VH-VL binders against Alsin (ALS2). Designs and how they scored, part 14

Target 1, 196 residues: Alsin (ALS2), of Homo sapiens (Human) (q96q42r690to885)
Amino acid sequence: GYIASLHELATTERRFYSKLSDIKSQILRPLLSLENLGTTTTVQLLQEVASRFSKLCYLIGQHGASLSSFLHGVKEARSLVILKHSSLFLDSYTEYCTSITNFLVMGGFQLLAKPAIDFLNKNQELLQDLSEVNDENTQLMEILNTLFFLPIRRLHNYAKVLLKLATCFEVASPEYQKLQDSSSCYECLALHLGRK

## First folded at step 5 (VH-VL; framework fv_diridavumab)

Design s06 (from d06 with heavy chain K59R)
Fold by ESMFold2-Fast, scan of step 5:
Structure s06 (fold): chain C 196 residues (1-196), chain A 119 residues (1-119), chain B 111 residues (1-111)
Amino acid sequence: as target 1 above (196 residues)
Amino acid sequence: EVQLVESGAEVKKPGSSVKVSCKASGGTFSDYAISWVRQAPGQGPEWMGGIIPIFDTARYAPKFQGRVTITADDFAGTVYMELSSLRSEDTAMYYCARESYWGDYFDYWGKGTTVTVSS
Amino acid sequence: QSVLTQPPSVSAAPGQKVTISCSGSSSNIGDNYVSWYQQLPGTAPKLLIYDNNKRPSGIPDRFSGSKSGTSATLGITGLQTGDEANYYCGTWDSSLSAGYVFGGGTKLTVL
């Protein structure tokens, strides 16, 4: 039901936040703290990725906290942050995916200087674990690609949970319509951002 | 560019309360946490608390817990800090400051608002 | 009292170098990144160093930072009269749910 779907949203948001927080604290920030990372242009593009990634982590962390608070009172579906501030979510995910795509198109991680490449190779097992890549023959750059596009998978998950929430309401209700529309928006964005 | 504009100077009596405002540029208001940091004459800065305006989620330094309230107004793009039960020791410059995207340092500061508590 | 300890003052002549220390504990400097702020007389503090040793755009390379264990250091070379200011270290303290702590400050006098 309604409560079960809200718990699913909250639980998966918490898990996703933990994963992004680990990527941010153990990979992205330490990487950018290294000296001699590469050219000014490459470093600036990576800093843009870090900025957008960090803002996305902020959003996800606060959304998780908001869901825990919401469950204490079980408020109306339309007061859910993911519905009330849907433009903020859509824009944050879009801006992040745009930043990582721009970084990768301009040469990506392969163009980083030796200290950065050495850091990534040293942490390859952690990167593989965080990305959930199980094939030990997977190249570092493929692992990084999987890792930094994880947010697209979360958009699909939002769409699915919102659709489950919708089924808890009468088809003719305003709640059903808002949840269905929101689900469609997240799914459409996920599909669009996932194209190459 | 990045703008943080605090309200004007205040003179208050002991035991009263003061509410200071900080108007943040659109991008700063929507994407960043805003903190309040005060500095008494001749002393170093002291973090009071901060808020993520879009979620209206505030956190407070233990010293100020129960006396300080930080809120946000989405329509005005403004963050407020209200300090109650004022004492002479609350005489200070009050700054609003933007937390970095890492969330653990302050990359832009307002010019500050003077609050004087005297009888 | 300040949670982070700094010397109250340092002095040097133009062109010389100074080092300002900041000492804390495992829960603050030991576990977290350190920032440094410059406060010129009559102005708001300004970010000078972040992530232990990184300079924001516009900060000259004669300013440097480092961190070792529970201590951090700000280095200033080629001192100029315009560097006369108060300098503060800052970091998060993990022993609090969420809390930022500053050092007591160091007044730099350029004689």
Scores: ipSAE 0.400, ipTM 0.798, lowest interface PAE 3.4, mean pLDDT 88

Design s07 (from d06 with heavy chain K59E)
Fold by ESMFold2-Fast, scan of step 5:
Structure s07 (fold): chain C 196 residues (1-196), chain A 119 residues (1-119), chain B 111 residues (1-111)
Amino acid sequence: as target 1 above (196 residues)
Amino acid sequence: EVQLVESGAEVKKPGSSVKVSCKASGGTFSDYAISWVRQAPGQGPEWMGGIIPIFDTAEYAPKFQGRVTITADDFAGTVYMELSSLRSEDTAMYYCARESYWGDYFDYWGKGTTVTVSS
Amino acid sequence: QSVLTQPPSVSAAPGQKVTISCSGSSSNIGDNYVSWYQQLPGTAPKLLIYDNNKRPSGIPDRFSGSKSGTSATLGITGLQTGDEANYYCGTWDSSLSAGYVFGGGTKLTVL
């Protein structure tokens, strides 16, 4: 039902926020704080990734908090932040995914200076855990790719939960239409951004 | 490119309130948190609070909770700090400062505005 | 009182080296990144060091930072008269009642 689907959205949003916070604090920031990293174009692109990732992380944290408050107040579906501020969500995800794609296309993590590569190898087990990659034989660069494209998986999750919410309303209702339209937008963005 | 411009100097009486503005460049306003930091004559800086303008979400240092309100105006691209129940101890330079994208240091500062509380 | 302790003053001659210490606790310096700010007379503070040891664009390499445990250090080599300023360390305090905290400041006098 309605409340169960809202609990799913809230719980998975807080879990995703925790994961993004860990990536930001334990991987991205320590990586960019390394001595002798340089100021190359590759490093500048990674700084852009970190900036967009931090903004996305903040958005997800605020959304999780708002969902906790929403559940206690049992507000109308149309007042859900993910629906009311859908442009902010779509733009933030697009900005982030564009930044990581640009970084990877221009050579990505492999072109970083030796201290960065050493740091990533030293933290490979943490990276694997955060990425939810279970295959122990997975190469570092594949782990990193999986990790930094986790937000695309979250867009698919938004689409699915919004469809579940829609089923709680009559097909002819404005709520059903808005939830279904929003679900389609998130799914279309996820498919678009899922290309290299 | 990065612009943070505080409003002009203020002279206020004890017990009144003051509202200082900080106009931020579009990208700074939309993508970063903005904090208010004050500095009394001869003293070190003191963080008062900050806001993420796009969410209008503010947080305050405990010392200023109940007296300070930080708000944002999307149309003006401006962040405001209102401090109420002014005392002589509130005489200080007031800076707006951009929080880094990590959210825990200040990479750009405005030039500051002076608030003087006198009878 | 300030939760981050700095010496109130340091002095040295041009060309010499100075170090400025900043001492805190596990909830601030111990768990978080340290920044340093330079304030020239009559000006706003300026970011000098971030992430313990990183320099923003435009800051010369004679400025350096380090962190060990609950303490941080700012190093300045090749001192110039233009370095006369107040220097402040700063960090986030993770305790429930704090937020961002600055050190009390160190006045650097060159000669």
Scores: ipSAE 0.570, ipTM 0.839, lowest interface PAE 2.3, mean pLDDT 88

Design s16 (from d06 with heavy chain S30R)
Fold by ESMFold2-Fast, scan of step 5:
Structure s16 (fold): chain C 196 residues (1-196), chain A 119 residues (1-119), chain B 111 residues (1-111)
Amino acid sequence: as target 1 above (196 residues)
Amino acid sequence: EVQLVESGAEVKKPGSSVKVSCKASGGTFRDYAISWVRQAPGQGPEWMGGIIPIFDTAKYAPKFQGRVTITADDFAGTVYMELSSLRSEDTAMYYCARESYWGDYFDYWGKGTTVTVSS
Amino acid sequence: QSVLTQPPSVSAAPGQKVTISCSGSSSNIGDNYVSWYQQLPGTAPKLLIYDNNKRPSGIPDRFSGSKSGTSATLGITGLQTGDEANYYCGTWDSSLSAGYVFGGGTKLTVL
């Protein structure tokens, strides 16, 4: 059902937002506030990552709030933000994934100066919890890679839920067409961004 | 290139309302929250509220709750601030400002719109 | 009127250094990052410092910031006549009764 699928979308969006918000507030912003992070190039690339990550977090938070209106039966399917502003979602995820890829290709977290590495090691337990890495012997760089690629998996989850929502409508309806098209776009982007 | 273009100066009578506009570049309107900050002559800046344009979600400072309305026009790429029940102490420069990607400081400001309230 | 307390004025000669303080509480400066804004006569405020001590592109390293507990400080070295302006600190207030808050401002005079 429609309401059950909306509950799934809303619940998983709120959980994902909480995780991104914690990464933003407890890891990325404090990290970038440190003195002597690394070379100018490394710092600029990390600032770009933080900018795109923060914008993505903001979008996800607002989407979660918007979905509460649908759970209370206030709005129609066609006004779902993920459908109406799908290009904003696709662009925000693409911009973020591009920024993290550029950062990692240029050496990533391994190129950070000692104060930054010390900060990350001090927060390794939190990083491990946020990344859902169960092996406590996992190296810091593996934890960070897992953490910062979580958004790609969320795109696949969007596609899945939107496809479930589509099955609640007749194939000739405008709602079905919008949901099907949007699902395909999110799945296509997830596959494209996950490809290396 | 980031640009916030505000509407022209306004002269209003007490008890009336004023609506000031802020045209934001496409990327700024799409990706950022826009706040309104006023500054009375000889005083410091005062945050009035802000909006997330694409979500039509606005938040207001308690002092202005009930008198201020902030809206966005997605097609026009414009944010509006309407202040009602004007008093002489509402005479001020009104700025729109872009919230940073962290959402808790202002990285770009409009040039300001002068609003004068006098009888 | 202002939630954050700044000295109303400060003055120094060209080439000297000045510091401008900003005092708040645990719900604002204590819990949040501090920004500083420069307002030249007849202009809109301009971001000088964000994240307590970071400079936006184009801001000279003569400008610095710091935060300790519930207070923040703006430092200006190698003072120039073009630095004459009002300076405002700002931060988010985490309490339910407030949003973004600014200091009352400090007028810097270069004599």
Scores: ipSAE 0.403, ipTM 0.799, lowest interface PAE 3.4, mean pLDDT 88

Design s26 (from d06 with heavy chain D56G)
Fold by ESMFold2-Fast, scan of step 5:
Order: sequence, then structure tokens, then C-alpha cells
Structure s26 (fold): chain C 196 residues (1-196), chain A 119 residues (1-119), chain B 111 residues (1-111)
Amino acid sequence: as target 1 above (196 residues)
Amino acid sequence: EVQLVESGAEVKKPGSSVKVSCKASGGTFSDYAISWVRQAPGQGPEWMGGIIPIFGTAKYAPKFQGRVTITADDFAGTVYMELSSLRSEDTAMYYCARESYWGDYFDYWGKGTTVTVSS
Amino acid sequence: QSVLTQPPSVSAAPGQKVTISCSGSSSNIGDNYVSWYQQLPGTAPKLLIYDNNKRPSGIPDRFSGSKSGTSATLGITGLQTGDEANYYCGTWDSSLSAGYVFGGGTKLTVL
């Protein structure tokens, strides 16, 4: 049902926000706070990643709060922030994924100085847990790649939930069409950003 | 280039309200939270509150809650701070400042707006 | 009243070293990153140090920061007359009075 799908969106958004907040506070900020992190270029690219990641965290946190308010009052699909402000979501995810891709293409975490690599190795278990990587023999760089591309999975999740919401409306309704179109947009973006 | 352009000096009577504006350059307005910090003569800075313009969601320091309202105008690229029920103790320089992307320090500051409250 | 405690003034001669302390509690300095702001007479505060010990672009390495427990320290070596200013520490406070808090400020006089 409609309400169940809205609760799913809200619950998974809160979980995603919690995960992004943990990555931000326990990995990304401490990493960038280290002395002798790497070359100026590598540090600047990683700072860009941190900036875009932080903006995405703000968006996800605000969205989670908005969904809680939505569930208590207005329940009309057209009032959902993810539909009304879809360009903001699409742009924020695109900007973030572009920044991490640029960082990785230019050598990524592999080119960080020893203190940074030591920090990441020390936190490998936490990184593995946050990335939901099940194979304990997975290389550090693969764990990091999985972790920092988690937002692409969230775009797929948005598409699925929006599609579930659409099925609660008549096929001929404006609500059905809007939710279907939005679902397709998030799925297309996820596929585009996931292509390497 | 980061620019935060504040409105001009204000002279107000006790009991009135004042609304100060801060025009942020495009990217700063869209991508960063903007805070308001005041400084009374001879005193240190005091955080009043901040806003994330992309959602219009504001947060306020407890001391100012109920008297301060921070809003954003997306069309104008401008953040506003309105302080009501003015007292002589509200005489201060009022700064808008950009919160870092970590959200817990200020990397760029406006030049400040002087607000004088006198009878 | 300031939540973070700084000495009201400090003085040193050109070329000397000075340190400015900032003392807080577990809910502010203890749990959070510390920043330092320099305010020259008649100007807005300027970010001098962030993340306890990091310098923004354009800030010379004469300025350094550190944090230990619930206290932070700003160090200035090779003191110059242009360093005469008010210096403020700042951090987030995660307690009931949650929000950004500044120190009361330290006036540095270059003799």
C-alpha cells in the first residue's frame, strides 16, 4: 500500500542518512584532518569529494525530516519533496558521483600518503561494515570503491519505491504518470552514473 | 570568487524589528549553509542561527529563539535575518558567514551590518 | 557569557613566539573540531585554523593549532606587527545549549 511504501521510503532514507553521517564523521573528515595527506592535487580532489558528499548528506537529512512531517500531514504524492525538487536530487547525486569518479580516475585513495593509507588500514573493519562488503578478504581499495558509490544504489532504491507508490494510483491518473516518470529518471541516472 | 554582500547600516528604536540581508554568490547560496553571527562592541562573536537555503530550514541559538527569524529567497539568492523586540543590548555588528561543507565552522564572512538600537 | 575560556590578552615582541589557550568542556572542545579566527581592527573575523590544526590557503605556517582533551592552543611564531588582532576559538557544542560557541577572545599586542 501507499502508506507502507511511504514508510519504506522514510525508514530507508533515515538508514541511508545514518550511514552517510558515519562515513562523513568517522572516515572522510578524520582522513582529511591528517597531516601530510598527499599531493596538493590529490588533496584538492578529495576535498571536492568531501564538499559534494557533505551537500548530499544535507539533502538526505532534510529529506528524511520532510518525510516524517509528510507522514503526519499531507499525504498527496505531488507534495513529496523527491518529486517537487527532483532536479535538486538529480543534480546533487550527479555532482557527488562526478567528484568521486574524478578523484578515482586521477589515482584515488591509492595515491594518498602513508599516514592516510595507515588510517584507512586501521579502519578497514569499519569500512567493510559500512560498505556492507561480506567477503573479509576484499582488498581495501575495492571496499573504498564500494563505500563511496553507495549513493548509486540509493538511486535504484528511489526508483523502486516510486514505482511501488505509482501502483497505488489509477493508470490514467496524473499521480501515476508523475511517479512513473520520476522512477524512470532516478533509474536512468543510476545506470548512467554506474557506467564506467 | 566567494562574496557575501550585506545590507546597509540600520538605526532602530527599542521595541521595533530589523531585517538584515545577505546576498550570496550563486554556488555559495545553493551549496552551503549560511549563518548569522553578531558582535556587540568590545565583546566576542555570538552565533544566532543558520539556514540551509536549498530547503529553507533554519536552526536558532536558544538565546535568540522566538526573537530571530532566518529566511532565504531562492529567486533573489539572498538570506535574511530578522530580529524583533529590539533592546539597546542588540546594538552590534551583524555578520552573515558561510558554513564550511563540514557545517561546523565559518570559512567566509560578510563585512558586517551595524545595527544601532537607541531611543 | 562565553562558553569557551581564553586569556583576555597576551603580549610579545616581534620575532617572538606566543601561544593562546582556549578551554572548554567535553560537550564542545572535547567532542568536536576547533577553529580559530583572527579579527584585525575594524574588520570581520577571518578563518585562521580549522579542524584543530589545518590552515586555509593563504595562511602562513607561522600559525599552528593543537587540541588536547578539552583545551585547544593557537601558536604564532615569528611574531609580526601585522599579527596584532583579537583571536577567537570556536567549536560546536553538542549539549542542551547546542549551537556554535566562540571564546571570549584574546587581544594580541605586539610590543
Scores: ipSAE 0.592, ipTM 0.849, lowest interface PAE 2.2, mean pLDDT 89

Design s29 (from d06 with heavy chain T57E)
Fold by ESMFold2-Fast, scan of step 5:
Structure s29 (fold): chain C 196 residues (1-196), chain A 119 residues (1-119), chain B 111 residues (1-111)
Amino acid sequence: as target 1 above (196 residues)
Amino acid sequence: EVQLVESGAEVKKPGSSVKVSCKASGGTFSDYAISWVRQAPGQGPEWMGGIIPIFDEAKYAPKFQGRVTITADDFAGTVYMELSSLRSEDTAMYYCARESYWGDYFDYWGKGTTVTVSS
Amino acid sequence: QSVLTQPPSVSAAPGQKVTISCSGSSSNIGDNYVSWYQQLPGTAPKLLIYDNNKRPSGIPDRFSGSKSGTSATLGITGLQTGDEANYYCGTWDSSLSAGYVFGGGTKLTVL
């Protein structure tokens, strides 16, 4: 039902925020705090990734808090932040994915200096845990790719929950149309970014 | 270029309230949290609270909870800090400051607004 | 009183080096990144160091920072008269419900 789907959205958003917050605090920030990370260009691209990642993390954290408040009150589906401010969500995910793609195309983590590579190898088990990769034979770079593309997976999750919410309304209703359209937008963005 | 433009000096009577404004210019206003930090004469800075303007979500230091209200006007690009039940101890310079993208230090500061509380 | 402890004053001559300490606890400096702010007379504080030891664009490399355990240090080499200012350390404190805390400040006098 409607309430169950709203709880699913809130619960999964909170879990996703926790994961992004851990990546930010335990991996990205410590990595960037190291001396002699690499060339100026590589460091600037990684700083852009961190900036966009942090902005996305803030958005997701605020959305989780907003959903908690929504569940304690009686509100219409159209007032959900993910529907009302959909362009903010789409733009934030696009900006982040663009930044990580630019970093990886220019050589990514492989071009970092020895202190950074040493840091990543030392924290490989943490990286594997955060990425939810269970195969012990998975290489560091594959773990990092899985970790930093987790936001695309979340876009698919939004689309699915929005479709579940839509089934609670009549096909002719404005609510059904809005939820269906928004679900399609999130799914299309996820597919577009995943093929980049 | 990033600049934070604060409102002019205020002189208030004990028991009244004051509302200080901070207009963000340059940079992307919607992408940053903004904090309020005060500094009494001869004292160090004291964090009061902050806001993420786009979500109208504010956090307050425990000392100021219940007396301070931080709000944002997205159309004006302006953040406000209102402090109620003023006492002489509230006489200070009040700064708005932009939180870094890490969210835990201040990379740009306004020039400050002097608030004097006197009878 | 401040949660972070700094010496109230330090002094040195031009060309010398000084260090300013900042002492806290596990819930603030121990668990979080330290920043340093420079405040020239009559001006707002200015970010000088972030992430324990990183300098923003425009800050000369004669300014440096370090952190060990629950203490942080700001170092200034090649001291200049224009460095005369108040210096504040700052960090997040988990015990204050994620509130930001500043040190009491250190007045640097260039003799």
Scores: ipSAE 0.255, ipTM 0.729, lowest interface PAE 4.4, mean pLDDT 87

Design s30 (from d06 with heavy chain T57Q)
Fold by ESMFold2-Fast, scan of step 5:
Structure s30 (fold): chain C 196 residues (1-196), chain A 119 residues (1-119), chain B 111 residues (1-111)
Amino acid sequence: as target 1 above (196 residues)
Amino acid sequence: EVQLVESGAEVKKPGSSVKVSCKASGGTFSDYAISWVRQAPGQGPEWMGGIIPIFDQAKYAPKFQGRVTITADDFAGTVYMELSSLRSEDTAMYYCARESYWGDYFDYWGKGTTVTVSS
Amino acid sequence: QSVLTQPPSVSAAPGQKVTISCSGSSSNIGDNYVSWYQQLPGTAPKLLIYDNNKRPSGIPDRFSGSKSGTSATLGITGLQTGDEANYYCGTWDSSLSAGYVFGGGTKLTVL
């Protein structure tokens, strides 16, 4: 049902926000506050990653809060922020994934100076927990890649939940069409970004 | 390029309200939170509150809660700060400032709007 | 009265070095990142230092920041007459009712 799918969207959005907030506060910001992080180019690319990641975190946090209010207020599906502001979501995810991809193709985390690498190694257990990597023998760089591409998995989850919501409406309704179209857009973006 | 364009100077009587505007460039309006910071003559800056414009979700400093309302207009790309029940102590320069992507410092500031409260 | 304490003024000669202190508590400087803002006469404040010790693009390396415990310091080397300004530290206060807090300001005079 409709209510059950909305609760799923709200619960998973709040949990995802909590995870991104932890990555931002405990990994990304402390990393960037180090005095000797790397070359100017590497630092600028990582700062771009951080700015896009933080924007995404803002969006997800506000969406989670909005969903909690929506559930108590019983509003129409077209008023859902993820549908009403879908271009904002698609653009924010695209900008973030572009920034992390640019950072990685230019050498990524391996080009960071020793203090930064030491910081990441010291926090490897936390990184592994945040990335949901279960294999304790996984190498640091693989953990980091998994962690920073978590948003792509969330795009797939949006697509699935929106598709579930669509089945609660008549096929001829505007709600059905909007939910179907949005689901397809999130899935297409996830597939496109996952190929980079 | 980051632009925060504030409205012109205001002269108001005690007990009235003032509404100051801050027009943000597209990327700033959509991607960042915007705060209001005032500075009375000879004093340091004082944070009043902030908003994430796309969600129209505001937060306020306790000193100003109940007297300040911060809102956003998506069509105009503009953030507003309305201060009610004006007193002479509200005479100050009022700045809008963009919150960094970390959300806890200000990377760009508007030029400020002078608000004078006198009889 | 400011939550963060700064000296009201500092003075030094061109080419000299100066430091400006900012003292707070565990709920503000102790738990959070510190920023510094430069305000030239008749202008809005400008971000000078963020994350305790980082410079925005365009800020020369003559400006540096540091933090130890509940105190922060702004350092300026090779003083120039164009550095005459008010300097403010700022940080978030994690107390339930507080928000962003600024220091009272330090007026730098280059003699």
Scores: ipSAE 0.380, ipTM 0.779, lowest interface PAE 3.3, mean pLDDT 88

Design s34 (from d06 with heavy chain I54L)
Fold by ESMFold2-Fast, scan of step 5:
Structure s34 (fold): chain C 196 residues (1-196), chain A 119 residues (1-119), chain B 111 residues (1-111)
Amino acid sequence: as target 1 above (196 residues)
Amino acid sequence: EVQLVESGAEVKKPGSSVKVSCKASGGTFSDYAISWVRQAPGQGPEWMGGIIPLFDTAKYAPKFQGRVTITADDFAGTVYMELSSLRSEDTAMYYCARESYWGDYFDYWGKGTTVTVSS
Amino acid sequence: QSVLTQPPSVSAAPGQKVTISCSGSSSNIGDNYVSWYQQLPGTAPKLLIYDNNKRPSGIPDRFSGSKSGTSATLGITGLQTGDEANYYCGTWDSSLSAGYVFGGGTKLTVL
């Protein structure tokens, strides 16, 4: 049902925001506050990652709040922020994933100086918890890759929930078409970004 | 590059209200939160509140809660700050400022607008 | 009254070093990142330091920041006459329900 799918979107969005907020506050910002983090180029690429990640985190937090308000008021699909501001969502996810990919291609976390590597090793248990990696023998770099590509999983989840919402409307309706189109856009972006 | 353009100086009577505007460049308006910060003559700056323009989400400093309203006009690309029940102590420069992507400092500031409250 | 305490003034000769202090509490400086703002006469404040010790693009390395406990410091080396300005520290304060707070300011005089 419609209401059940809206609650799923809201609940999973708040959960995702909580996770992004923790990564931002406990990992990214403390990491970037360290002295002698690496070369100027590596640090600038990581700062770009942090900028795009923080923008995404902020957007997700506001979306979660908007969904909570939506559920207590009128529940018209056309008023959903994810539909009304879909280009903002798609662009923010694309900008973030592009930034992390560029950072990793240029050597990523392995090129950071000793203070940064020491910080990441010290926080490995937290990183593993945040990434939901269950294998205790997983290497630090694999944990970091899993963690920083979590947004791609969220794009798949958006597509799935939007598709569920679409089935609540008649095939000939404008609501059905818009929700289907939106679902396809999120899924297509997730697949495209997942191959980079 | 990044521009925040504030409205002109205002002179108001005690007990009235004032509404000042801040026109933000397209990218700033769509992608960043905008705060209002005032500075009384000879004093340090004081944060009043901020808004996420596209989401109509505003936060206010407790001191100004109930007296300040911050709004946005998507079509105009403009953020507004309205302060009611004006007192002589409200005489100050009023700045709009862009919140950093971390959300807890200001990386770009407007030039400020003077509000004078006098009888 | 400002929540963060700074000395009202500091002075030094061109080429010298100065340090400007900023003192707060656990709910502001202790728990949060500190920024510094430079305000030249007749202008708006400009971001000089963020995240305790980071410089924005265009800020020379003569400017540095540090934080220890509930205090922060701004360091300026190789003083120039163009550095004459008011300097303000700033941070979030949890006791104000996520409000931003600034220091009272320090007037730097060169010569």
Scores: ipSAE 0.442, ipTM 0.797, lowest interface PAE 2.9, mean pLDDT 88

Design s56
Fold by ESMFold2-Fast, scan of step 5:
Structure s56 (fold): chain C 196 residues (1-196), chain A 120 residues (1-120), chain B 111 residues (1-111)
Amino acid sequence: as target 1 above (196 residues)
Amino acid sequence: EVQLVESGAEVKKPGSSVKVSCKASGGTFSDYAISWVRQAPGQGPEWMGGIIPIFDTAKYAPKFQGRVTITADDFAGTVYMELSSLRSEDTAMYYCARESYWGYDYFDYWGKGTTVTVSS
Amino acid sequence: QSVLTQPPSVSAAPGQKVTISCSGSSSNIGDNYVSWYQQLPGTAPKLLIYDNNKRPSGIPDRFSGSKSGTSATLGITGLQTGDEANYYCGTWDSSLSAGYVFGGGTKLTVL
């Protein structure tokens, strides 16, 4: 049902927030604190990625808190940004994906200086754990790609939850159509942003 | 098109509370976060907290947590800031400001400010 | 005590150039975009620069911003008497307990 799907969304949102917070505190912030990371351009692009990633982390945390409030009888979930396709919410995902794509197109992580590459190799097991990559033979750059595209995977999850919510309504109802359209929108965004 | 209209000046006694309002026009209430920023005479601006009305959740600066409450009224299109246990140090201009790019990135539009004077 | 450090004052003559610095830490300037606000006497602050170096519509190109590591700089060229104001940097602090933070401000006097 409806409530069960919202519980799933709330639980997975809180878990995803925790994961993004760990990536920020254990990987991005220490990485950017190193001396001699690379050229000014490469460092600036990485700082852009970190900034947009931090913004997404905050957004996801607030959304998780709001869902929890709804489930305890405080606010109706239909009022939430994710269900309304607010430009504010969509823009945050788009800005993040644009920043990571720009960074990767301009050389990405492999263009970083030795201290940065050494840091990433030293933390490869943590990176692999955070990215949920199970193959221990996976290359560092593939692990990093998987890790920094986790938000796109989350957009697919939103689409699936919205589709489950839609099935709680009559097919001919306005509620079904609205939720189905919302699901398609998030899936479309995920597909377009998933290209390198 | 974008306008943030704040309530009028207040004069309060120490120990009382004050509630300032900010009416948002256009798409501001539904699509943006609204923050409260105060500025004491001769001092720089100080962020107190903000709310994303559609999420019905507020975040407060640690200095004000426990004394400040920020709420939103969907029907009125208005955000409120209530500050309790007033002290003379709370004498300041209080601004509401619209946050562009969700997550408190920056403030693109500001209200004109509400003067709050705390005097014994 | 401001979390972001700015010089308290700067002065120059009309037509000259000035730079105003803003220093923070990894959790604020290091992790986030920097904005700059101009406050003319008796008015609310006005957004001058956002996303480190972008200008809102209506802000002339003699105002510029930059960011490097945990520091940011506001540049003003071709100074005019109308630029006499207080200037504040601001950014979001990524730590869970902080929120948005402003610099202490720099008073620009146009001599």
Scores: ipSAE 0.006, ipTM 0.497, lowest interface PAE 8.9, mean pLDDT 82

